# Miniprotein binders against a7ua95r516to809, part 40

Target 1, 294 residues: a7ua95r516to809
Amino acid sequence: ASLSLLSISDLVPDLQFIFFWMSNAIEILYFIQQKSPAYMQTIELMDDKAGSKESLLSATISANEEAMTILEEVIMYTFQQCVYYITKTLYVVLPGLLDCNPFGTEPSSEQCRRAAGVCVCAVCVMPEAVRRVVSVFQTTSDLLQQYQVHSEIQSQMFAYLFFFTNVSLFNQLIDKGPARGWFQRSRVLQIQASVKILLDWAKGAGHNHLAQKFFAKFCSTVTILASPPQQLSQMSWKALCAEHPSLKPVQLHRILTQYQLMAELGPLPIWQPSSEDEAYIYRTVDLLESFENH
Short names: E, the ipSAE of ESMFold2; O, the ipSAE of OpenDDE; V2, 0.75 times the mean of E and O plus 0.25 times the DockQ between their complexes.

## First folded at step 4 (miniprotein)

Design Po
Fold by ESMFold2-Fast, scan of step 4:
Structure Po (fold): chain B 294 residues (1-294), chain A 85 residues (1-85)
Amino acid sequence: as target 1 above (294 residues)
Amino acid sequence: DTYEVVIWIKGPEEAIRKLAEEAIRIAEEMGAKVEEVFIEEKDGEFTVYIIITGLTKEQAEELARRIEELAKKYGLEVRVLIREI
């Protein structure tokens, strides 16, 4: 609803202050790391006239270690605050990604012309729900660039955001998917198309490697569910496990069981686990992913 | 560069199945791969979705033009999306 939901735009002023402090702390930390060795060498080369050289070195080392610890804590705190607010916003908009239909989106009058197959790329094919998710990632990218946050921190931020998004989408699909009809072929293909828009954004933003790594579980799930019955029925359990290493055996078994029910492929013998992993496959505690563990 | 062509056709079940069969034939004649074909029923309305890959941009645009001409013949609403993969 309108009053309970905050958009990413509403958080920008607060996020700007947090990014500002984080960027400054990173720069100060970098300065200390770069300049401390030269200063220490200067002290080492001093004449120990008053017998205070060792005391000065000890005091300087202690002071630098304390300063670096404080800066690292500031960086960690501000990073965690940014992640908290951004993921809270993502959590609200992500369910819409699973319910939208990019194939049924009507193009604007100006973009819908007689020319057959004219691809309008950016507007007619992006549902509002997908645009809201992309806006969160784009705003994050813009803020990181505006405050010139070092690439290492930027990569860690997007790694976490992609991890969070993957876990959220995977858990929603596995937990609520059967009841909401999300395992139906038409719905899965719509989800696949929406996810591809999100992954294309990540590639364009320079985060393709992170996206491939952290979306692996959800992408594997969608790929399996979107596979034609003829193609999937030819794959053995071992072949499917090898193709989708990001999925735990119990997760893969659940997905294949739902696919088999929807595709009406007959009894389970086509996808039977080995005796060695039977106990693990039927352990329900491992079905859903934790936001804290990969 | 390879392109994905998504064709969706809305209409009566009998008519959309015939159009889908002809669309698949045209795509296969052009050397394209038909990834998936499915029918969705929502509120008494039928929509068929055809996912095609393995075409260049020019071939995808030609396929889209031929499908739209075919849809006009059947009096059906059709949408074609061409996307780089």
Scores: ipSAE 0.012, ipTM 0.431, lowest interface PAE 8.8, mean pLDDT 76

Design Pp
Fold by ESMFold2-Fast, scan of step 4:
Structure Pp (fold): chain B 294 residues (1-294), chain A 85 residues (1-85)
Amino acid sequence: as target 1 above (294 residues)
Amino acid sequence: DTYEVVIWIKGPEEAIRKLAEEAIRIAEEMGAKVEEVVITEKDGEFTVYIIITGLTKEQAEELARRIEELAKKYGLEVRVLIREI
């Protein structure tokens, strides 16, 4: 018996319920924020019989503050629940992205064909592992659109999902990459191709700027590792820091050290940290990224 | 729209170098840009990756057909991936 993996499809009914409540809470909050000033002005213009106007105004302010607090808590709770379930699903499917081979992928679309061992496709070819990740993002996008969730909340959700994906992939590559062979040039090129498919999806979905911002660290890492030895050895530490500002000194140092080892460039250090970075290249507590945003 | 062509070749070193050089020549004649060429080795078997951009869909398909012909000539395992960029 195969273990049933928790898929995004299995969570859709629960997510629909949560998105429904989140969308409703947002709409009610927006309504109160938009209409409350007009109602307050109406009270201001009313007859003041035995102080009743001041009591009504005070009561209205208190009621509005209480309602807004409750709605904000509901929005925050439902947002966090959506993020929790979606990232829990991502956690299961993301490691597959580092092990898949897009260059060995069979055509999955009817627009794709194979002739004498050569694959020709009209659209992007996607490995099953990448498809699973894209499916999570696409389902999230579909639910946000179905429930007409405000665009700012949509952007915040994808910002967090891309942040989570970036941290998860970066940490796995740095921590487990050497043992898994992920630092080999052929594997890095495969990872780069898979990541490009994810970034292409994000661009098509209207989230290009969020993807560029939140995938910067992982993309920098893959770009460095995919560089030919002849080209990378010509770059100074300062040049690499300037091109990859998202990487901390300890992270860049670890990446370059693993690269030097895998490319068999000898035991002598090629990339010398700047004097101001020397204190930071051995801070192992800063090697892996935190899942805490901020 | 422009297309990306990724050529994956597996085989003996001498044969793959000849096929890779020929593939690059064809791509350059078509006005394409060769972004990356990487050769790796494991257990005496070599793999080369060639990433080419700046092609139309028709040009990408033409390149793929010519690579198929070259692969047969050299007796090599080849895979060509075409994607819109």
Scores: ipSAE 0.000, ipTM 0.301, lowest interface PAE 13.4, mean pLDDT 77

Design Pq
Fold by ESMFold2-Fast, scan of step 4:
Structure Pq (fold): chain B 294 residues (1-294), chain A 85 residues (1-85)
Amino acid sequence: as target 1 above (294 residues)
Amino acid sequence: DTYEVVIWIKGPEEAIRKLAEEAIRIAEEMGAKVEEVVIYEKDGEFTVYIIITGLTKEQAEELARRIEELAKKYGLEVRVLIREI
């Protein structure tokens, strides 16, 4: 079977070896970066024949440059392999997030809070489909921590995973949403609740800033689609663009057009693009995001 | 400014329908608008969703409290999402 059919837990043994090698390469690279200047200074201070000392310095510089190049290639390769396997698993489980009903599953006490004697929950349940996505992120976090991968590399990995998730969900919603009924307000509220679980997980894991940055486009889309018709109809194109700067004019225009159709609303002239936005809309034919644009 | 209240009730179809009707009645008496009522079936379980708008924060919290009391009376599980729109 292809890797895309495997759960994240099935990949853990393979991923452990890749993370191990990546962590080791990063540690060696960091050691060279931190210790090389001190070692070079030590050589400079030696009371030796000038020719012999210069030869040693040149040899050390060459060796360090070669070692750093090899380590950077190993880090890049192992990083790409981890991302490849993780995103392949993620791609299989992400569509389920758009089709699940978080309100229909058993509530989690950790996801609910009581305020002034009432139960107020942004998300009170975790559907199996959402649990599968969270499991991928949690397993990745656990492996990064187990192998003590530097925080900067951890941030880069989650930045890419969040970027990939955002692009995948956005593209699926825009491309397949109308046919799947995903633009219906009740379905959008279910999607919004499911996304809130992912964002809450990211916050708990210390990645809130990355999540806010890389989920902005999908979150803006869901926010617009979840807006009541009364509120949305009172907003101008300029106001909508200002509230949702992560959306390209062509994307915003398509979302509003689909919202109008699904809500069975008549023509709403309040949603008129500016002349510059119109030029951009017509020059940019592509609605969907690229996985290579980071 | 208005608040949105999303209510979901899980249980037998007859029981959830009765609670939904009571929730709608209370919301309408408060001057709120019932935007949507959706009955969803998955894996043999029925869930009804009610989306209500046109409430103040205090009215939304009062509606949530009353719905929770009704759910307890009917022996049903209910969850409420309150959101500023």
Scores: ipSAE 0.000, ipTM 0.228, lowest interface PAE 13.7, mean pLDDT 75

Design Pr
Fold by ESMFold2-Fast, scan of step 4:
Structure Pr (fold): chain B 294 residues (1-294), chain A 85 residues (1-85)
Amino acid sequence: as target 1 above (294 residues)
Amino acid sequence: DTYEVVIWIKGPEEAIRKLAEEAIRIAEEMGAKVEEVVIEEKDGEFVVYIIITGLTKEQAEELARRIEELAKKYGLEVRVLIREI
């Protein structure tokens, strides 16, 4: 049901409140870190009573450490709450990215020219499913900017969101992809186009480095699946491992096996693992990625 | 660095065949390799994907521009995806 679907816009009022308090806690923490040393130096210069001066310094240090601990806990709690609600919304919309077709999506007037009643476009357009994912990231960016959250915290937020997205998409594609037809040649090309739209958004938002780092596994998977059969069959196991270092041997082997089945290539000896890698291929517990940050 | 170009064409079979033939010719004239042609039919409408490699960024952008002109000529819906490989 449509009414049961979480929307990022439904969470904005609650997220605004949490971001407001997180931003305030960060500013207070920064103030204590910057001003406390100067205050302690002032105390050291003024008082000639060694016992009283030392007691005041000890009390100031203790109070600052206690305040900083509480502020760090508030910052971590509010950060985790934001991440929880944002990723919960994101998880609902992510599977749509694997089911949509950017090539067949109607373009906006800015992306399309009309000639003799025909729409002429040289670029793939953003489908509604991809737009839903981008809206979650854009809303997060807007809220971080609105409450002037420090850039380091912004980077940490997007690092986690990209990590979550990568794990979610990779696991969905590997676990459910074959049954849902996502490994069909046309579907893989559609997924590749959708991923490019998402990565282009990240680059435009100033998060290209984070996107490259945290989407590596999913991007490697899509790259392999989108490779033409003749091109892929020319590569040795060693060459494929070297080209896709983000993939574990068991993951790479599963992807190649699924590719062979869908492309009807049959068994190819060239994609045999080394004896060193062979043991890892049969460990199914290592196939799917964990949502825990490593 | 080398770039990959994926050309997506939608329309009736006869018109798609003509556009695809000209697109492949242009790519080959530019020294590119046509890796694969994927054909999909749904509800009597045809969709073709043409995968091209071996182009520089400038060549890929030029190919995309020429494909736009072909789309206009044949009255077909065309999309082009360019990515660095």
Scores: ipSAE 0.347, ipTM 0.754, lowest interface PAE 3.0, mean pLDDT 79

Design Ps
Fold by ESMFold2-Fast, scan of step 4:
Structure Ps (fold): chain B 294 residues (1-294), chain A 85 residues (1-85)
Amino acid sequence: as target 1 above (294 residues)
Amino acid sequence: DTYEVVIWIKGPEEAIRKLAEEAIRIAEEMGAKVEEVVIEEKDGEFRVYIIITGLTKEQAEELARRIEELAKKYGLEVRVLIREI
C-alpha cells in the first residue's frame, strides 16, 4: 500500500497486538526480578535430605537466566517494531508541519460572540498538518495507557519519538528551507506557532521534560530565526553558542547566514566564529543530524 | 494594502483581551484603521486576528514587533504573524 494512504489509525490493530505482547513480557520480567531472590533463598534454606540441593539450585538459576534473556529479547523486538511503524508514519506527516499556517484568515468556529468591538469565537479545528502529527503521539499514548506499559518504557518510547521528530524537522528545515522559503520571518513565526502546539501537547501528556530535552536543537533553530534583528545583532558568537549549546558550529553558522540573508542585514558577516570553531564550519557531514541512536 | 495580524497566545482571557485592546491602540497610533478583531479560544490557547488597513508592509512588521514587546512586558508568551490579504 502507498504511505500516502496510511494513517496511524490504519496501524492500530497491528500496534495493539504488539503492545499486548510487549506489556505482558515486561510484567513477567518484573515479576521474575522481584520474586527470584526470595525463591532462591527458600531453596537455600531447604534441608538436603532427599537429593542434591546444589543440583536443584543450579537448575533453577539456569532456567531463570534463560527465561529473563528470552523476555528481554521479546521486549526489545516488540519495542523496536512499535518504534519502526510509528516513526514510519511520523516521517510521512512531519513535513506538513513546516508548510502549514496555524493562523488561518478566518476562524472556523460555528459560534461567535461580539462585545465592545471584539469578536470572541470558539476554536473548532487545529491545522490539519499539526493535527496529523499530534494524532500519532496521542494514539501512541493511548496504546501505552491501554496496555498499562510501565512508565520507564513509556518514557523510552517518547524519547525515541521526540528524538526522531527533532532530527526530521531540523534536517528538513536546514536542507530544504532555503528553497521552500521557510527562513522568511513570517514562515518562521508560523513554524514556531505550530511547534508550540506540539510542545503544549507533550506537556499536557506528562512528557514536558522529554520534549524540552529532545527538541532542544530544533527549538534553538526556530528561536534564533524568530529573533528580532536588533536583539540578535547585539549577541556575540560566543554568547549564541552558550545560549544554544545543542547546535554544532556548522549548524549555528548556517542558521545565522540564512537569518542575515532573510533579515536583509547587509553583505558583511556580523557573527564571527571563534578560531576553535572555524575548522568545523565547513564539515558538511556534521550539518544534518543522524537518525541512528548513538 | 490590507493586512491580517495574527497573534497566538496562552494565558488568562482577561490578559489576552487587554493585550488585544493595546494592540488595537498601537495600530491606530501608527495610522492604521482597524477593520475587525476576532479572538478565538481552544483548550486555554487563544488566537487573535486583527485586520488593518492604511499601513505599508514595513509599518505592519513594526506593529508586530511592538506587540511582541508589549507581551514581553506583561510576561506573556506570544507569537505574531502578519499576512497581506
Scores: ipSAE 0.000, ipTM 0.154, lowest interface PAE 18.3, mean pLDDT 75

Design Pt
Fold by ESMFold2-Fast, scan of step 4:
Structure Pt (fold): chain B 294 residues (1-294), chain A 85 residues (1-85)
Amino acid sequence: as target 1 above (294 residues)
Amino acid sequence: DTYEVVIWIKGPEEAIRKLAEEAIRIAEEMGAKVEEVVIEEKDGEFYVYIIITGLTKEQAEELARRIEELAKKYGLEVRVLIREI
């Protein structure tokens, strides 16, 4: 819903607590992994006059294994909790990107007039809907930095957040788009501008590779829908498949069918699937993306 | 080289329809094609989205300039994007 938005700021105290515990658990786990071998070697070299050396070694091994298991569980649970709260916030704000509003932030009319020949306001000023999404990503990045979470965990976090964002936007566009007018080319161009701002943020944050990988499907969809009819009609099915490998045949077929309808290009099929892909355009189970298929 | 102009207009229904009509008239006088015109109401606000194709760079810039002048005259909010196709 675009009428009411959840703010990431409302969750910051809870997220700070969770990131604090995650960071501490990771640090303790790493300490045990680094120090345990040296300590075990020290015990091994001790003079065993009472025959207690084996008991001390066994007890130390058992204690360390239990501690590592508990820490791994804490890390897993805290990671899952962070992902849950952050994606729940994203789910509320993401539809705003599809419900286009190039007037989301109002620059002066003179500023818009001077730029009118070459730009749209989304390029000059970040729309509120885009700012809401960027705020979620930036707050997450800031918390990971503040609590000195290892870069590998940061990469895993953003990989999932980008995956979730891509699936959410793609599914909403495909499932709800026809009823909401989101396939109109003028709307798609605004969505494309908004997506570019998100991708630029990701690049600036050092996550360009993850963004390119996990936004591929939604970016391909938007690129196709933004294409001028004359340009798109010149491309064969094979060429479109080659240019957009992230799209499944059923997904590409649905997108092109909606495009043809919205552009009023007539009822005769323009883009005919290859014989090898024809069977797959009817796989409705593959139309929408799963949030669990990572 | 051909260019397209994408226009978003926000304002009262009567005023936006007049601006849209003027924009289409100017585009047609330039020999351009009006590819899309969408009028919608969202949350009590009225919006018009227009895509015009078949323009030279100079024609696209002139169209955008004239649309902005008309928007100021009618007290409307307008955003314009020019892109090479």
Scores: ipSAE 0.224, ipTM 0.659, lowest interface PAE 4.5, mean pLDDT 80

Design Pu (at its last look DockQ between E and O 0.62; V2 from the best seeds 0.00; counts 0 for: pae E 7.6 > 1.5)
Fold by OpenDDE base, look of step 5:
Structure Pu (fold): chain B 294 residues (1-294), chain A 85 residues (1-85)
Amino acid sequence: as target 1 above (294 residues)
Amino acid sequence: DTYEVVIWIKGPEEAIRKLAEEAIRIAEEMGAKVEEVVIEEKDGEFTVWIIITGLTKEQAEELARRIEELAKKYGLEVRVLIREI
């Protein structure tokens, strides 16, 4: 019950605290790693008064190792907490991309940073459901930049968020899509347009490669389902496997079977799996994506 | 002839049916194919979507323009998607 009311804006104060500590821990860790060799050299150059040098060196090494270990734990913990809160928010808003209304509510003026007049910016033209998802990613990006989080950690954060988004959308589409009419071509075309807006945002944010990599399965599924029946019915199983290598045989077979039912095409021999793939199409355990494979 | 136009229209039943009929007529005059026409009702509001195929780029752009102009004239909400197949 309580999760349905959780917006990313409500989490910003908590996320700010976590990002602050994460950024500081990274900076301190980096400082120790860069300065430790110089400190050790300074100790080594000191006059060896009565064995004090070896004891000081040993104590300094031990203290640095302990400090680095603690900082790594803080970084890992804070990263996991950020991911947890952001993915909870994504979980709530992502279904709206599949059940999007193209007519969306008028953009609230508050989300457009441009103060004056009819804003025709990409955000103002977005359907509300798409805007909510983009807002989660934009808020995450803004926080990472505000706290000057190291670029590698930013990339890891977005890699995981895109992975999570792809798995969530893919699994929902495959599992619930037929029953909810999301396999109808007009609905698929709307989903495709919504995903394109998200991909365009990712490109503008500098995460184009990550987005293309991690959204590959969902994009492939949507591309197949958006294809006209006349075109898709001419493509062999082998051709479809080659064009959509991100899809497992069981996934492709499920998509094509549901497409066939929706489009009332009847059995298509050209979509029959190869003898090599025939054993794999029955592996229902591989049908849905796992969140653990990251 | 590798372009399609997807149209979503929202509004009163009579008005959306009239615009849909005009859109279909324009498509047929262009030699295009109407692939799908669906009308849905939700909470007393009607939505229609139309998929038109077999268009040139220029025909798709012209069709989109004409539909948007007609929708504006009738006070209807419209969304148009042009895509290459």
Scores: ipSAE 0.492, ipTM 0.823, lowest interface PAE 1.3, mean pLDDT 88
Fold by ESMFold2-Fast, scan of step 4:
Structure Pu (fold): chain B 294 residues (1-294), chain A 85 residues (1-85)
Amino acid sequence: as target 1 above (294 residues)
Amino acid sequence: DTYEVVIWIKGPEEAIRKLAEEAIRIAEEMGAKVEEVVIEEKDGEFTVWIIITGLTKEQAEELARRIEELAKKYGLEVRVLIREI
């Protein structure tokens, strides 16, 4: 319980130790993978007793396989530990992103000009709640860079962190949103602005492709909810499904139902699911996303 | 490249309506599209978002400058966010 109250900054010393061990294990693994073929070839070229050469090759293969297995286990364990602590911190700060107001936030002078209370900003203003989320991602990026963790592992880590963030935000919005008023037009515009800041950070950090892939479900949800009533009412169920393939039929139906209620379009559904999709709409287990990755 | 301008206004109903009407007029004169006007009322206080697209960077900055002048005239709290689309 006490750990969930810690900021990402408080966890940096512990994370540094784990990243240090992970980086070292990765470097040793790559060294073995890169040097092993050349060393094996050197053994093959030996002008020695056949039995002695065969024993050396067998021993080398066995030792390399054992070492690689141990290193892979260390990498997996340290990776999972990093993800655990980082996602635990994210879980605490993410709800704030759905409740903050970028338009009511005091901008820095570098981002905006001020005159008699008027602010003109070239960049969307970052609320403290969004800054806390960005700080977790930035600190993760800094640690990966500081310990020179291989780019493939960096990509896997951000893929998982974005996946986790997407699931957390989507589930919070769908499950708690109606009671919290988060589907109101004004609130959705604020959420969209906050999400834009987060996505802009990801693009600047070189993770645009991963962000586009792993935030697809939450971004689709926000895009639909932020759509003007005139535009959305012109789209059929099939058209909406085609534009938002990341959303399951039950999820899309829930989103459209909430939009209809909040936009005061009337009590009757305007968007009718296809006959094929109707069977899936009533599957409760499909409404919320799972954090498990198979 | 096109830019989006989001004009956020907070204040009394009458003053907000006048500023919003002038802002929309200026945007339309520039050939811009007013995508949406979102109004929130809470405890007698009004907040309005005006979303405008179809502007060049220079046009967006000029719109922001003119909105700044109108805000001073009406004594309203105004935020103008300019974003590249």
Scores: ipSAE 0.227, ipTM 0.632, lowest interface PAE 4.1, mean pLDDT 79
Fold by ESMFold2, look of step 5:
Structure Pu (fold): chain B 294 residues (1-294), chain A 85 residues (1-85)
Amino acid sequence: as target 1 above (294 residues)
Amino acid sequence: DTYEVVIWIKGPEEAIRKLAEEAIRIAEEMGAKVEEVVIEEKDGEFTVWIIITGLTKEQAEELARRIEELAKKYGLEVRVLIREI
């Protein structure tokens, strides 16, 4: 595939163009929705001696419906184009979150050294892999603000970007995790710390509710894998399903199997799936998540 | 004893192994469980990950203090994370 458009900064000019037209279409649609009823009522009050009132009313209705249809199509198309380009860059940078080591970054910033015995290094060193992902989200947020995109559309865009991020991270962890050693508990703790930095960005950016909702599957996976064996082995299959409803039976079963392998545990009777779930734990078609969300 | 200590150590192989052995000994003195010890080498540099569970808050803090003192003694880079589980 082409290397020409792998960075979000390289895409900014194209994104500016698309955001400009999306924002304009939204504002025009809003105007038609707000002003059309009043204008129609004004026409209805007109004296209609030669039939011109009915002709004007009919033409106005037709023009409104045609305009709204076109504008909705423009908004949908431009939204999908933005998402397409942004997720292309996300797809390239997200795997690095699974390989980075937030514990092994450079020593803390000068601010930490200068604090009078109190460490204030909360944001001084961010792993480069995390910084690349945050840069995509931050650039997207800045562009949405620059073009004054309606807040509902901004929320929908970040909902999709967080959904995409969750699917990408989950699928790569499940698919590549055994070969990459990502199920080792020390590695899972590193992944958890890296994702926490990303979640902190989302909270500070006003998207905490969306992040909580759309990262649930990946976060549940990491939470289970990070649990000490003494605690996890005391939780039944039913309890795990109740605490992690975002995980399908086949997904939970795979996660527990990998955990069992890495912790060198024998079969645990309390992890046996319920009879209602037993038919689903081998449905490999349900293991990975789809990126398609309408 | 609901605390976990994660220790990351970087440096020369001999010094890392000595510090890891001491860390394990200290954890066992406290009655803690050593869950994982992973030694990695890349480009001639060595790192060790040690995960220890079964600690009270006071034991986890004392373990961290003793590990930091040992790291200074051996001239090693160390990071210690204390988690409530």
Scores: ipSAE 0.016, ipTM 0.558, lowest interface PAE 7.6, mean pLDDT 81
OpenDDE base, second read of step 4: ipSAE 0.487; ipTM 0.822
ESMFold2 (binder alone), look of step 5: mean pLDDT 83; pTM 0.786

Design Pv
Fold by ESMFold2-Fast, scan of step 4:
Structure Pv (fold): chain B 294 residues (1-294), chain A 85 residues (1-85)
Amino acid sequence: as target 1 above (294 residues)
Amino acid sequence: DTYEVVIWIKGPEEAIRKLAEEAIRIAEEMGAKVEEVVIEEKDGEFTVFIIITGLTKEQAEELARRIEELAKKYGLEVRVLIREI
């Protein structure tokens, strides 16, 4: 069960069925909204047969309102089901993005040009772990396009998927990072390269604005951890807070503490929290992000 | 307006060690700081990451060019990432 959830392709038939129902419900809702006024006008102009006109008009209004309510419920339910299954799949594959090496993946012949028999590449190649994550997003995009789902619903879907991905990656990095060695500088640069591949995909898919909005916290974290020690040590706590407003004091403090340890900057704290933030740097309840968007 | 150069090299331990030592020497000659050197082993293959900071754009490009020439000399594949910090 868990293993089948590692592949988005295992869920495609079920997802196709759910998208099919959602798309059909949207189309029927649109049809009722567009055609109902004309049909009711037609009924109003019909000859009255033993008092049937008023009864037919009333019944039509009631039936249309009931149908629209049911369709709206179907749309909401199918949307929530799609989000549920897609995010469940993402949750399983996302840790791999933090634990892969884009620089160590062999490039395709198209991505690497040979010079005197030596392959010299300045670009990262998509590792399998990143490909699995991108495949989830690409499959979602393909299904939305296949069933001609309205752009607003597509945007809402990717907004939630990016929100979920950001929370999942941030929480994994903060909670498990120290034990996994993810705060080591070489590992952070590998993570940054992997994230860039994902963000480049989002930009190519037309979701750059959503990606910038919903990945802010994780991107701030990676940016800080990838900063050179001489540059970061010259920034004050207040300056770092201003540059990274998405980070809570406890989150920024944890990130900087790990950075100081990995960069071997000594045991004395370099970044002193402001007096206003001092009370908040040890609030462990605020360290990890919630998946509930509150 | 300063640049960071990340050098990734894959190959036999002896060859990558020699290339890494020459890369570090070149960086130090340019007045750059070598922040980190990380050697990793995967399935009997060795990789090394070298992170160098304190470079101008021109210095970073020149360092990358010289590292690419050394890679050709040793028959190794190298990837260089130049990043504005």
Scores: ipSAE 0.011, ipTM 0.402, lowest interface PAE 9.6, mean pLDDT 78

